# VH-VL binders against q9usg8r228to453, part 20

Target 1, 226 residues: q9usg8r228to453
Amino acid sequence: IPESAEWMNHLLEKVWPLINPEMFSSVADQIEDVMQASIPSFVENVRVASLDQGSHPVRVVSIRSLPSGEASESFSEKQASEAEHKDEPEQQRKQFYNFELCLAYHAKPVEDATSTSARASNLHLRIVFYPGIKGTVGFPLPIWVEIKGFVARIRFRCELMPEVPFLKNVTFSLMGLPELNVSAVPVAEGGVNIFGLPLISKFVNDAISAAANEYVSPKSMTIDLS
Short names: E, the ipSAE of ESMFold2; O, the ipSAE of OpenDDE; V2, 0.75 times the mean of E and O plus 0.25 times the DockQ between their complexes.

## First folded at step 5 (VH-VL)

Design s50 (framework fv_ecleralimab; at its last look DockQ between E and O 0.06; V2 from the best seeds 0.00; counts 0 for: pae E 17.5 > 2, placed apart)
Fold by ESMFold2-Fast, scan of step 5:
Structure s50 (fold): chain C 226 residues (1-226), chain A 125 residues (1-125), chain B 107 residues (1-107)
Amino acid sequence: as target 1 above (226 residues)
Amino acid sequence: EVQLVESGGGLVKPGGSLRLSCAASGFTFSNAWMSWVRQAPGKGLEWVGHIKSKTDAGTTDYAAPVKGRFTISRDDSKNTLYLQMNSLKTEDTAVYYCTTEGYDFWTGTDYFDYWGQGTLVTVSS
Amino acid sequence: SYELTQPLSVSVALGQTARITCGGNNIGWKDVHWYQQKPGQAPVLVIYYDSDRPSGIPERFSGSNSGNTATLTISRAQAGDEADYYCQVWDTSSDHVFGGGTKLTVL
């Protein structure tokens, strides 16, 4: 790994267990919306009950700077604009700091795979399916979904400002669809038939991938810090 | 229009030194990441190294074959990029191109959008 | 170090479609750029970010990238397309990496 990413991994290792899972509510809502749109006719609805980061952190594989300073124009376009407006007050021009981050996550093996508590150390979701037809709701089916691993390449554009806190907003975009592996297990374990779990794992994997696709370039999300 | 003009190439003996210059015009040089790419006669393109803009810390990175022997620097007041080549070897014989690194935040990454015409460096006894 | 593999040469008949491949481990996860170089001239960027064309590059030039192979496609080949073609990526450990180049001959 690059030397410049090592300090970030030390920081993530210390703070990861301290993150309040409620901070991921918007991500959970996006995943829920995608799943709800994709449920089969014999399922009335689906809910993401929780998204919990566990105790094992994501790893920063690499971080690299990208050219900064100006809005998203080609060099020739930027030069034409700068040449024509050379004397324009600098304070009126937007300043950006751009970088790219590669993140990887790998769930750690657990000695007792039948223990839900042991598996809670890894990044996971609790999903509840409500079987039913046309407006009827059946008995809820809770499913434990463990994130086995992912790899994501994310680009960040930070707009700078001269006043505290010096950071006006952050825009991020995924550079391609993340590589993702998930595993589903029934929480109740009352049902003996586990034959459908690979299909549920695929359904959840596809839903998370579809939710992530809403942030794949040229799509982005901006967080306003001012 | 964007123009890059390399100079300083020539014949040098093994173990010698040579400094290449690249005069840039038609764009804001101080904002640009700049690279050197070489090509041995009849061979393919090989990245040599780059220097980031001062806003991006002005750091340099080098390809393994030249690390420790070559130094890239820039003079933003003169819109000029430099390549200082020390301890030259016969395998350093190549046309050296000055190029700008472009990017597109939304759809692209770092690519080489503008190239000079190159300057020939010949290392022979 | 990261490596890109290109065929040494590709031949295409006038008016037909040429395909030049660029092989690399999980290259589909990288952004691939393509350059055209005619004898005695500097390289010219013809495709960036796998499939985008710079201003002035004909629509006959297109690109794709998935898995372990990126491809430059030149449809309706013309005599003026005869050149060496190089693929290029950025890699965390190797920085900028070029393929060995492919000589395209238009028959």
Scores: ipSAE 0.080, ipTM 0.605, lowest interface PAE 5.4, mean pLDDT 81
Fold by OpenDDE, look of step 6:
Structure s50 (fold): chain C 226 residues (1-226), chain A 125 residues (1-125), chain B 107 residues (1-107)
Amino acid sequence: as target 1 above (226 residues)
Amino acid sequence: EVQLVESGGGLVKPGGSLRLSCAASGFTFSNAWMSWVRQAPGKGLEWVGHIKSKTDAGTTDYAAPVKGRFTISRDDSKNTLYLQMNSLKTEDTAVYYCTTEGYDFWTGTDYFDYWGQGTLVTVSS
Amino acid sequence: SYELTQPLSVSVALGQTARITCGGNNIGWKDVHWYQQKPGQAPVLVIYYDSDRPSGIPERFSGSNSGNTATLTISRAQAGDEADYYCQVWDTSSDHVFGGGTKLTVL
């Protein structure tokens, strides 16, 4: 790992467990929405009960500035954009910083798979399936989804401003779908596997991938930090 | 059609100076990042430096071997790119190409999408 | 400084597939561009951003990039494909970096 990423990883190790899981509520909601939109016929509903990052952090594999840190347009698009702003004073021109971040996560091996606390040290998703035909009442089936690993490459464009926090907007985009490995397990020991765990795992994986696809280049998300 | 035409090459003695020009047409020159890339006889390609568009601050960057000796400038009113070469060395002998730099918002990396035919600079005693 | 490594030469029979490699540390996380240079001519961009093809470049030209190796693939090689090929990346420490070039011979 480059030195530039090493200090970030040290920081992440300290900060990661301090992060409020509620910060991921939006992500959880998005996953839930996708799952609900793609539920099997034998499932009435599905909910994301929680998304928790645990204490084992993601790791920065690499970080790099992009060559055109202050450039934010393709050649053709830049020409068009520049034409529109040609009369703007230099001091009023938007400043950008572009960089790429590669993240990797590998779940820490759990010695005791029956230990909820041990499992909770890793990134996980709790989902609840409501089996049944539409309009029927079923028993909720809680499922623990373990994130065994993922790799993602994310590019960021930061619009800079002179006022704190010096970031006006942040645009990010995934460079391809993240590689994702998930495993679904029943929350309750000895629970009836009504749904094949592989099927559930695939369902969750597909749902997360589908959710992620909304941010895959050329799609992007912009967050206003001002 | 994009056209890049280099000129100004020739024979010069070590320690001498030379100014290359690149006349550009077929695109909005003022919005383009421009680079110089050189190629010594029988050798590979070597980036020399570039100049950004005015909207991108018009700043310049140079390769280490030419830093402090070479200066890139542009006259947008004339659609012309320049390379002022001072304190020339024998190792500066090369065909010098004028190039446009391509950029993509998502990739953020620069490539050289259009090239001139080059002009030969020979530094020899 | 960041370095790119290319084979000095590659040979391909007419109509066959040529593969030219470009090696670099973690090059798979960089965007690789490829240029074709015929004798006495200026370089021509043939692949950019690993696999994108400029307008006018035949579909026979393709690119891939993963791990420590980027690859330019030329399918159905033609006599006109005989040229030098250069890979190029941008690096924060070295700015624009070119490979040493590969001479492709079509037999």
Scores: ipSAE 0.036, ipTM 0.613, lowest interface PAE 3.2, mean pLDDT 86
Fold by ESMFold2, look of step 6:
Structure s50 (fold): chain C 226 residues (1-226), chain A 125 residues (1-125), chain B 107 residues (1-107)
Amino acid sequence: as target 1 above (226 residues)
Amino acid sequence: EVQLVESGGGLVKPGGSLRLSCAASGFTFSNAWMSWVRQAPGKGLEWVGHIKSKTDAGTTDYAAPVKGRFTISRDDSKNTLYLQMNSLKTEDTAVYYCTTEGYDFWTGTDYFDYWGQGTLVTVSS
Amino acid sequence: SYELTQPLSVSVALGQTARITCGGNNIGWKDVHWYQQKPGQAPVLVIYYDSDRPSGIPERFSGSNSGNTATLTISRAQAGDEADYYCQVWDTSSDHVFGGGTKLTVL
């Protein structure tokens, strides 16, 4: 069994808790936008107050190098492109390095589930609902949402350039809608039982899935590093 | 040369029990994840369950149709895999294959690289 | 649970190329393995991890996997290639899933 994969996950164990949660603020904002578009009429507003990765890391399940060309090109698009260039000198093409990454996350059970500090070791969101009619000031209702698990497969396309730092753009997209399991958990120590927690869990799960769907192939996001 | 030899198949009535054995040789049995796969006559392949190596805690997983009725065990000192089948149904009639699982550190196990010749289990009145 | 779909049968002329498909939702993310089974015999692994060949499997066996379809390709089909072929994935829930099988007939 190769040990190289275990070293990567060992490194992730050490780095994961050190990541500034504010690096996830754009993800939190997009989830918030989806939720705000979907809130029922008896809710005035909803916010994602925080997204925190905790101390229990994701695991890298697999890394796979892909062919240097466009990984998502259809067969007919590739064949048409080759036919167009059949009778001309080799064209100058941008150079790409492509790879595929599979990530899995599974929340660890916390033995003291009534403690907010114990629950914070897992990936979670703090969401605030404001019950009330639109245009009034609602009473804030904070909800703790734990990510119980997810599985995501992501392709990266790195556009290379001849100048330092040799990376111009990084494009990524999801290979299918990620598997996702979330739950709303008790807000207070002592385990209060609030009706509607399953509905809140479903609402949040659907919102995260809808946000993720904006990056499912052939949709993508590009980060300019030049 | 890797060899897997199943035994213990036969005719049994519904509700009965049967224990299959798989004798292994030609590889380090204690490091292997071992699996059972069955095939009803004239039908396709169906995974039954597996048992992990001792290093991976020796735990088992089962397909839904057999969960609670079948038990997989291993004896590393005898290089032998076992399948205890209880509460047998006519739907359990199949050839049962002993297999090894290919091991990938990142994903665990992915495929069945070595297969025995199979042993027929017939469940009928 | 995850489902794999294979055609019931495929026919190929002797010496031609056979293609056997295995369909699944986002199967391109999965590692797909292929088995050959001749009547009265145990299955034999012919392709693993989409496209790798075990020792002793001829180069005319190849595989590919993208999108929702994995394909086993047998170039220069021989009479001895006539068999049932099964695709298989390991689902991330520690459950192994087989396709229904495809009977390859060499004419």
Scores: ipSAE 0.000, ipTM 0.404, lowest interface PAE 17.5, mean pLDDT 78
ESMFold2 (binder alone), look of step 6: mean pLDDT 92; pTM 0.943

Design s51 (framework fv_ecleralimab)
Fold by ESMFold2-Fast, scan of step 5:
Structure s51 (fold): chain C 226 residues (1-226), chain A 125 residues (1-125), chain B 107 residues (1-107)
Amino acid sequence: as target 1 above (226 residues)
Amino acid sequence: EVQLVESGGGLVKPGGSLRLSCAASGFTFSDYWMSWVRQAPGKGLEWVGHIKSKTDAGTTDYAAPVKGRFTISRDDSKNTLYLQMNSLKTEDTAVYYCTTEGYDFWTGYDYFDYWGQGTLVTVSS
Amino acid sequence: SYELTQPLSVSVALGQTARITCGGNNIGSKDVHWYQQKPGQAPVLVIYYDSDRPSGIPERFSGSNSGNTATLTISRAQAGDEADYYCQVWDSSSDYVFGGGTKLTVL
């Protein structure tokens, strides 16, 4: 049974709107790269203009501690470490704290669906498609994509250090592909209602899933905090 | 590709000693944590002990029933794992399996992905 | 010490679904791995991290883990599935812990 996370959810409610969206730039770039690789020949470019968390927070469903202290490096990390440190003195043993979070997101229902402000309260992306024929750049087509929900299980390894702030780096990995539901919604007034909104929703869903797959175990990402 | 071959089992009297070997091939042996798991006739699996890789200090841990009597060692130059068994008791009678531990950097202790065929040790008068 | 409890035996008719349980205090917070052992053979990993399948293991094998019970599910049971099945976890106080094993008989 995972530990209770109620206190973390109270903290997330207060902190969530304060997070700078630019912190998600690497995720936005990966989504953009996947989309760019999949566009049809009559679309010259695609851009993820923004990834915004909104004011409605993600929820921590559960947290659980994983074995730590003597956790081994992954095979690739061992090979890299041995190759680099073959002729170097042995370093002090690394100390780790490992834990797993189950995260869930559920978009907030909006009574005024025509309000951009109301829609912006939920996690969303703005995607711009640039249709084009060889030698001609067409009119940009902005599309609003709402994240209706997701469920993700993420493992974290925290490498500790004796110096303040005591946390050297954090490595995370997804334990399987997240459950994900997204929806493309019409652009603001004056924009065109795009035929194939369900196809665009599928295209975006597939791209986000493919980008997320780059962080599914044994793949990981490390953030250096020192 | 991965192959583990145990040897050295046999009949021994209570209080005796025996040394088991496990020859590994098909993978980079020196990178893996290696375990011994035993199974008494007609009974379930029981972990005996393990030895960590060189990058994880090469330390050993043992299950309570064998601690102080058994010693695990490895020779990475020969791709071989050893189990030295001293002060053997009748309850040590079992098939002994050599196993690799998955190199999961998130936990360090997890599952056994490759197993040898096992070698039988019988402790009897 | 941490303990895992499995039924001694489970019977399933050919083509039906077998469920083998593994009970443990708060086992849902642990990663559960499952091994298949046929007579005279070494164990083979069939499920790891609760529900993941190693390459070569059929989709008929699936796993779940919640609360105090983990479950190995074998759908469309075949004669070749007849074996002993063991669950296994790692625990900080007990190291590697195996269940007592369950003999699956396919009728």
Scores: ipSAE 0.000, ipTM 0.434, lowest interface PAE 14.5, mean pLDDT 79

Design s52 (framework fv_ecleralimab)
Fold by ESMFold2-Fast, scan of step 5:
Structure s52 (fold): chain C 226 residues (1-226), chain A 125 residues (1-125), chain B 107 residues (1-107)
Amino acid sequence: as target 1 above (226 residues)
Amino acid sequence: EVQLVESGGGLVKPGGSLRLSCAASGFTFSNAWMSWVRQAPGKGLEWVGHIKSKYDAGTTDYAAPVKGRFTISRDDSKNTLYLQMNSLKTEDTAVYYCTTEGYDFWTGTDYFDYWGQGTLVTVSS
Amino acid sequence: SYELTQPLSVSVALGQTARITCGGNNIGSKDVHWYQQKPGQAPVLVIYYDSDRPSGIPERFSGSNSGNTATLTISRAQAGDEADYYCQVWDSSSDYVFGGGTKLTVL
């Protein structure tokens, strides 16, 4: 672990349980949309009831700065053609700060694996499957999905501005699909007689990976802070 | 266009020191991340370390075999990169290349887009 | 530490297609770059970000990367392609990693 990442991990351990789970609603909605598009004919509907970070935090494995400044572009002919931007007033030149994070998550072993409150300490999803033919409401089958682990590499481009808070926007992108391992457990005994747990685990794993692919380079998302 | 010219290589005894220089031209040196890559005779390429631009705090990172013995520095006013090599071992015998780090920010990791001609460092008695 | 494996040598007949592989654990999730080095010369970047070509590199050079193997493909091989070829990735635990290199002989 690099020294610079140690303080971030200590801060993350303190802050992680304090994050409002509702802040993950957009991510949960995207996972739900992907699952809904992929459900087999014997399932009429699927819902992500919650995405909860638990008390066990993600860890920063490494953080590294990337080439930054007035232009954060590759050594290309485009950079040479834009060299004239150097002659523009300082107020018109864009300034960027760029960095890359490598994140890892490993679930804590749970002493009582059948206890839902004990399992809630780890990053998890609550998913409800509605079996049946589309157009007919089936009985809900609630499933607990625990994120056993993942490794993700994320790049961030921060556009700076001269006024406080000095940060105009943040753009991020995943540098490849995250390595991901998930496990599904029924909330009620006998609640998955129609589905095998490995089938559900694979289905959820594939859905999360497909949702993540929407942010895999060269695709990105920009959050405007101005 | 882009030119990188290494100098300072030579023969040194084990435990000795050498300072390599790399003179850069044809690009805005102060904005660039710079690397040293070496190649032992008849062997493959091995990354030695890099130095970030002043806009990225000018920090350095080193490969495990050289950490604590080698120091990378830069002089942006002279467009020059340096590699100070201390406590040299026979395993450090190699051609040392000065390289620029290029990247496409959105499509992946850093690569080495421009290379100098290299300078030979021989560590032997 | 992360490791890349390449065959020591590959032979190709003039005008035929050469394929040089680069093996690594889940290398398909990483960006692979390829360098050509002729005897007594510095390396030259020939492919970056798996499949992109720098200006001046002929279209007969192409790349792919999936699963545990990245491949550099040189179609219509010419005598001037005879060189050592190196793959390279960045890894969070190992920084910049090079393959051992493959000597391409054009027969």
Scores: ipSAE 0.000, ipTM 0.433, lowest interface PAE 13.2, mean pLDDT 79

Design s53 (framework fv_ecleralimab)
Fold by ESMFold2-Fast, scan of step 5:
Structure s53 (fold): chain C 226 residues (1-226), chain A 125 residues (1-125), chain B 107 residues (1-107)
Amino acid sequence: as target 1 above (226 residues)
Amino acid sequence: EVQLVESGGGLVKPGGSLRLSCAASGFTFSNAWMSWVRQAPGKGLEWVGHIKSKEDAGETDYAAPVKGRFTISRDDSKNTLYLQMNSLKTEDTAVYYCTTEGYDFWTGTDYFDYWGQGTLVTVSS
Amino acid sequence: SYELTQPLSVSVALGQTARITCGGNNIGSKDVHWYQQKPGQAPVLVIYYDSDRPSGIPERFSGSNSGNTATLTISRAQAGDEADYYCQVWDSSSDYVFGGGTKLTVL
């Protein structure tokens, strides 16, 4: 890991617990939608109650600078941009700062699996299954799902502007599906047949991978900071 | 149609100098990152160095075997890439290819999408 | 320095599937690109970003990359596929790295 990545990891350790879990609501909703589409007939509904980052942060394994400035636009993007401004006397060129992060996450061991406080230190989802006939609210079955680990490569394109804070927007994209390992664990109240846990883990892993695929290159998401 | 045409290759003695040129057409040369890749007779491909666009400060990077001896430059007004080779060694004998670096940010970068036909440089006494 | 290892040669029967490997430490975390070079010709990009095909490259060409091995797969091999094949990655310590090349012979 280079020194610049070490600095970033130190910052992540301080900031990680301060992130509002509600910022992940869109991701949680995507995972829920994918799961809802795949539930068996004897389960009428599924809900992602929360996606919480815990106190243990992701780690930056590497950071790589990519072509930046005006060269960061693909040829197709430049052609599109020039077409938009073809009738202008002078065209203001976009400025970009581009980089790629390789992120890794490894959950800390949880000695007392029945302690929700201990489990909450790691990145996790809380999922509720509702058995029964569609349209009837069944008795809820809560499941705790730990993210045991992941490795993800993410590219960020930052569009710059001359005014403070100098950052107009950030676009990101996953460079392939993340390596992902999840584990379903029983919640003390609500019980779960242990023989069902591997199937639930696979079900959730597949749903998270499918949701992540919506951000895999060439798909991207832009956050406007202006 | 993208075209890259190399020129300037030939026979040179060890310790000598030679300048290669690459004339580019069919794309916006000024925005492209350009590389030189060489191939010794009967051997594999070896990256020599690249030059970034003017917007990226025309920054250059070189492979260890040529660093300090070779210089890459560009003339955007002429759509031409150059490789200045100094202190040539017999180990520099190779076909030198001019290449564009693929730069689709979202679908893959760090690859060589267009190649010229190459120009042969022979370093021998 | 980062190194890529390819077999020196691979043979395949006409119409069968050829597999050319590219070995590298944790290569599955890198973007792998593949080039085809016929005698006396410049290289041609056939796969980029592990598995994507440039326009004009037939679907018979495919790629994969995981762990310590990337693979170029050529299904329904044709005589015209005889060439040298090179894998390539970018590495922070070594910049652009090419494999040694694999000569594919179609029998």
Scores: ipSAE 0.005, ipTM 0.461, lowest interface PAE 10.8, mean pLDDT 79

Design s54 (framework fv_ecleralimab)
Fold by ESMFold2-Fast, scan of step 5:
Structure s54 (fold): chain C 226 residues (1-226), chain A 125 residues (1-125), chain B 107 residues (1-107)
Amino acid sequence: as target 1 above (226 residues)
Amino acid sequence: EVQLVESGGGLVKPGGSLRLSCAASGFTFSNAWMSWVRQAPGKGLEWVGHIYSKTDAGTTDYAAPVKGRFTISRDDSKNTLYLQMNSLKTEDTAVYYCTTEGYDFWTGTDYFDYWGQGTLVTVSS
Amino acid sequence: SYELTQPLSVSVALGQTARITCGGNNIGSKDVHWYQQKPGQAPVLVIYYDSDRPSGIPERFSGSNSGNTATLTISRAQAGDEADYYCQVWDSSSDYVFGGGTKLTVL
């Protein structure tokens, strides 16, 4: 039903601004590492100063239940492979609850570029480029990068346990690279813009996509809740 | 060795009913997701429907052309899959294959690992 | 409904490389599986998840999938490779979708 998606989105609107930005520090570090590995010879250094979710939330497009219970990476192949099972210690079957989310994000228009408050309402990064030949550091070039939009499909596997709270861990994986659109603008008017904003936007877009690729199937991340 | 053996096919008149069976061996049938796939004479493959394992709720899904007329069931004690076909039409004439489904949770797509030899169902006056 | 398009037939000389295509809108975002069917026999899975081979399938069989086209590649073609080949995907609107099939002739 359409009404169930509306209730979930109402909840997201209320909790989104309450999410601690520190939870995104590992993602920011990953984006920084990818950018640092990809900088051209005329850029000495790059850093992600912050990654902030803003006040405008993501939207849940759909939620669907997946087959739950006993799940494995290769069901039929494991069933056929008796030799591997004989060599492994016997374990009780794990119970899983599985589902898939489709998320969409669309930034709200910002008409006044001088308004820090208006800029901060949308999901954004603050990035600092240090131009120069490698081995010689130039003046910092701060850039504001707004996430204009994305679409992501994420699968979640919840491992159940008989003891309270009944949830042992959650593993998630992206079902393909998210569709992503970013926009870069200078934060300060000082200094020469060596790269041009479209080139910086593409560089940042590529870096975020590469960082996201670390969680694209069959890669995953597990959060231990016990 | 995985083996799937279909039976129950034959000639039936339009509007009639027929029950197909698939005897499975060489794997843990009770854990397997099973499908029926058909192939009309000289045509390509067409998915009919599937049934999940009991631990995955034993739910069934059907292709639009057969929904409401066909029913898939299983008897894990006999390692047997069934397809109950009601209100048969001439366009249901096909070889019906019993298949096991491979499933990878992270990719979210089922594929058909093992296939039986098929059983011919002819719907004709 | 989602649709997969395959050429009706492909010919290859003995020992050469055959390529069978499977076209679909944004098929590169889907997982493609390939089946081989010899006359009078049941289909056999030869490639799953775009490029993985089941146990017993020769390394001559490989697959790729990007954009709007998935491809089954059969290197060093042998007479025994002559068969009908079907691609298959899962789609949320259409469930399990098969291509129309391609007859491979080995000259």
Scores: ipSAE 0.012, ipTM 0.462, lowest interface PAE 8.9, mean pLDDT 79

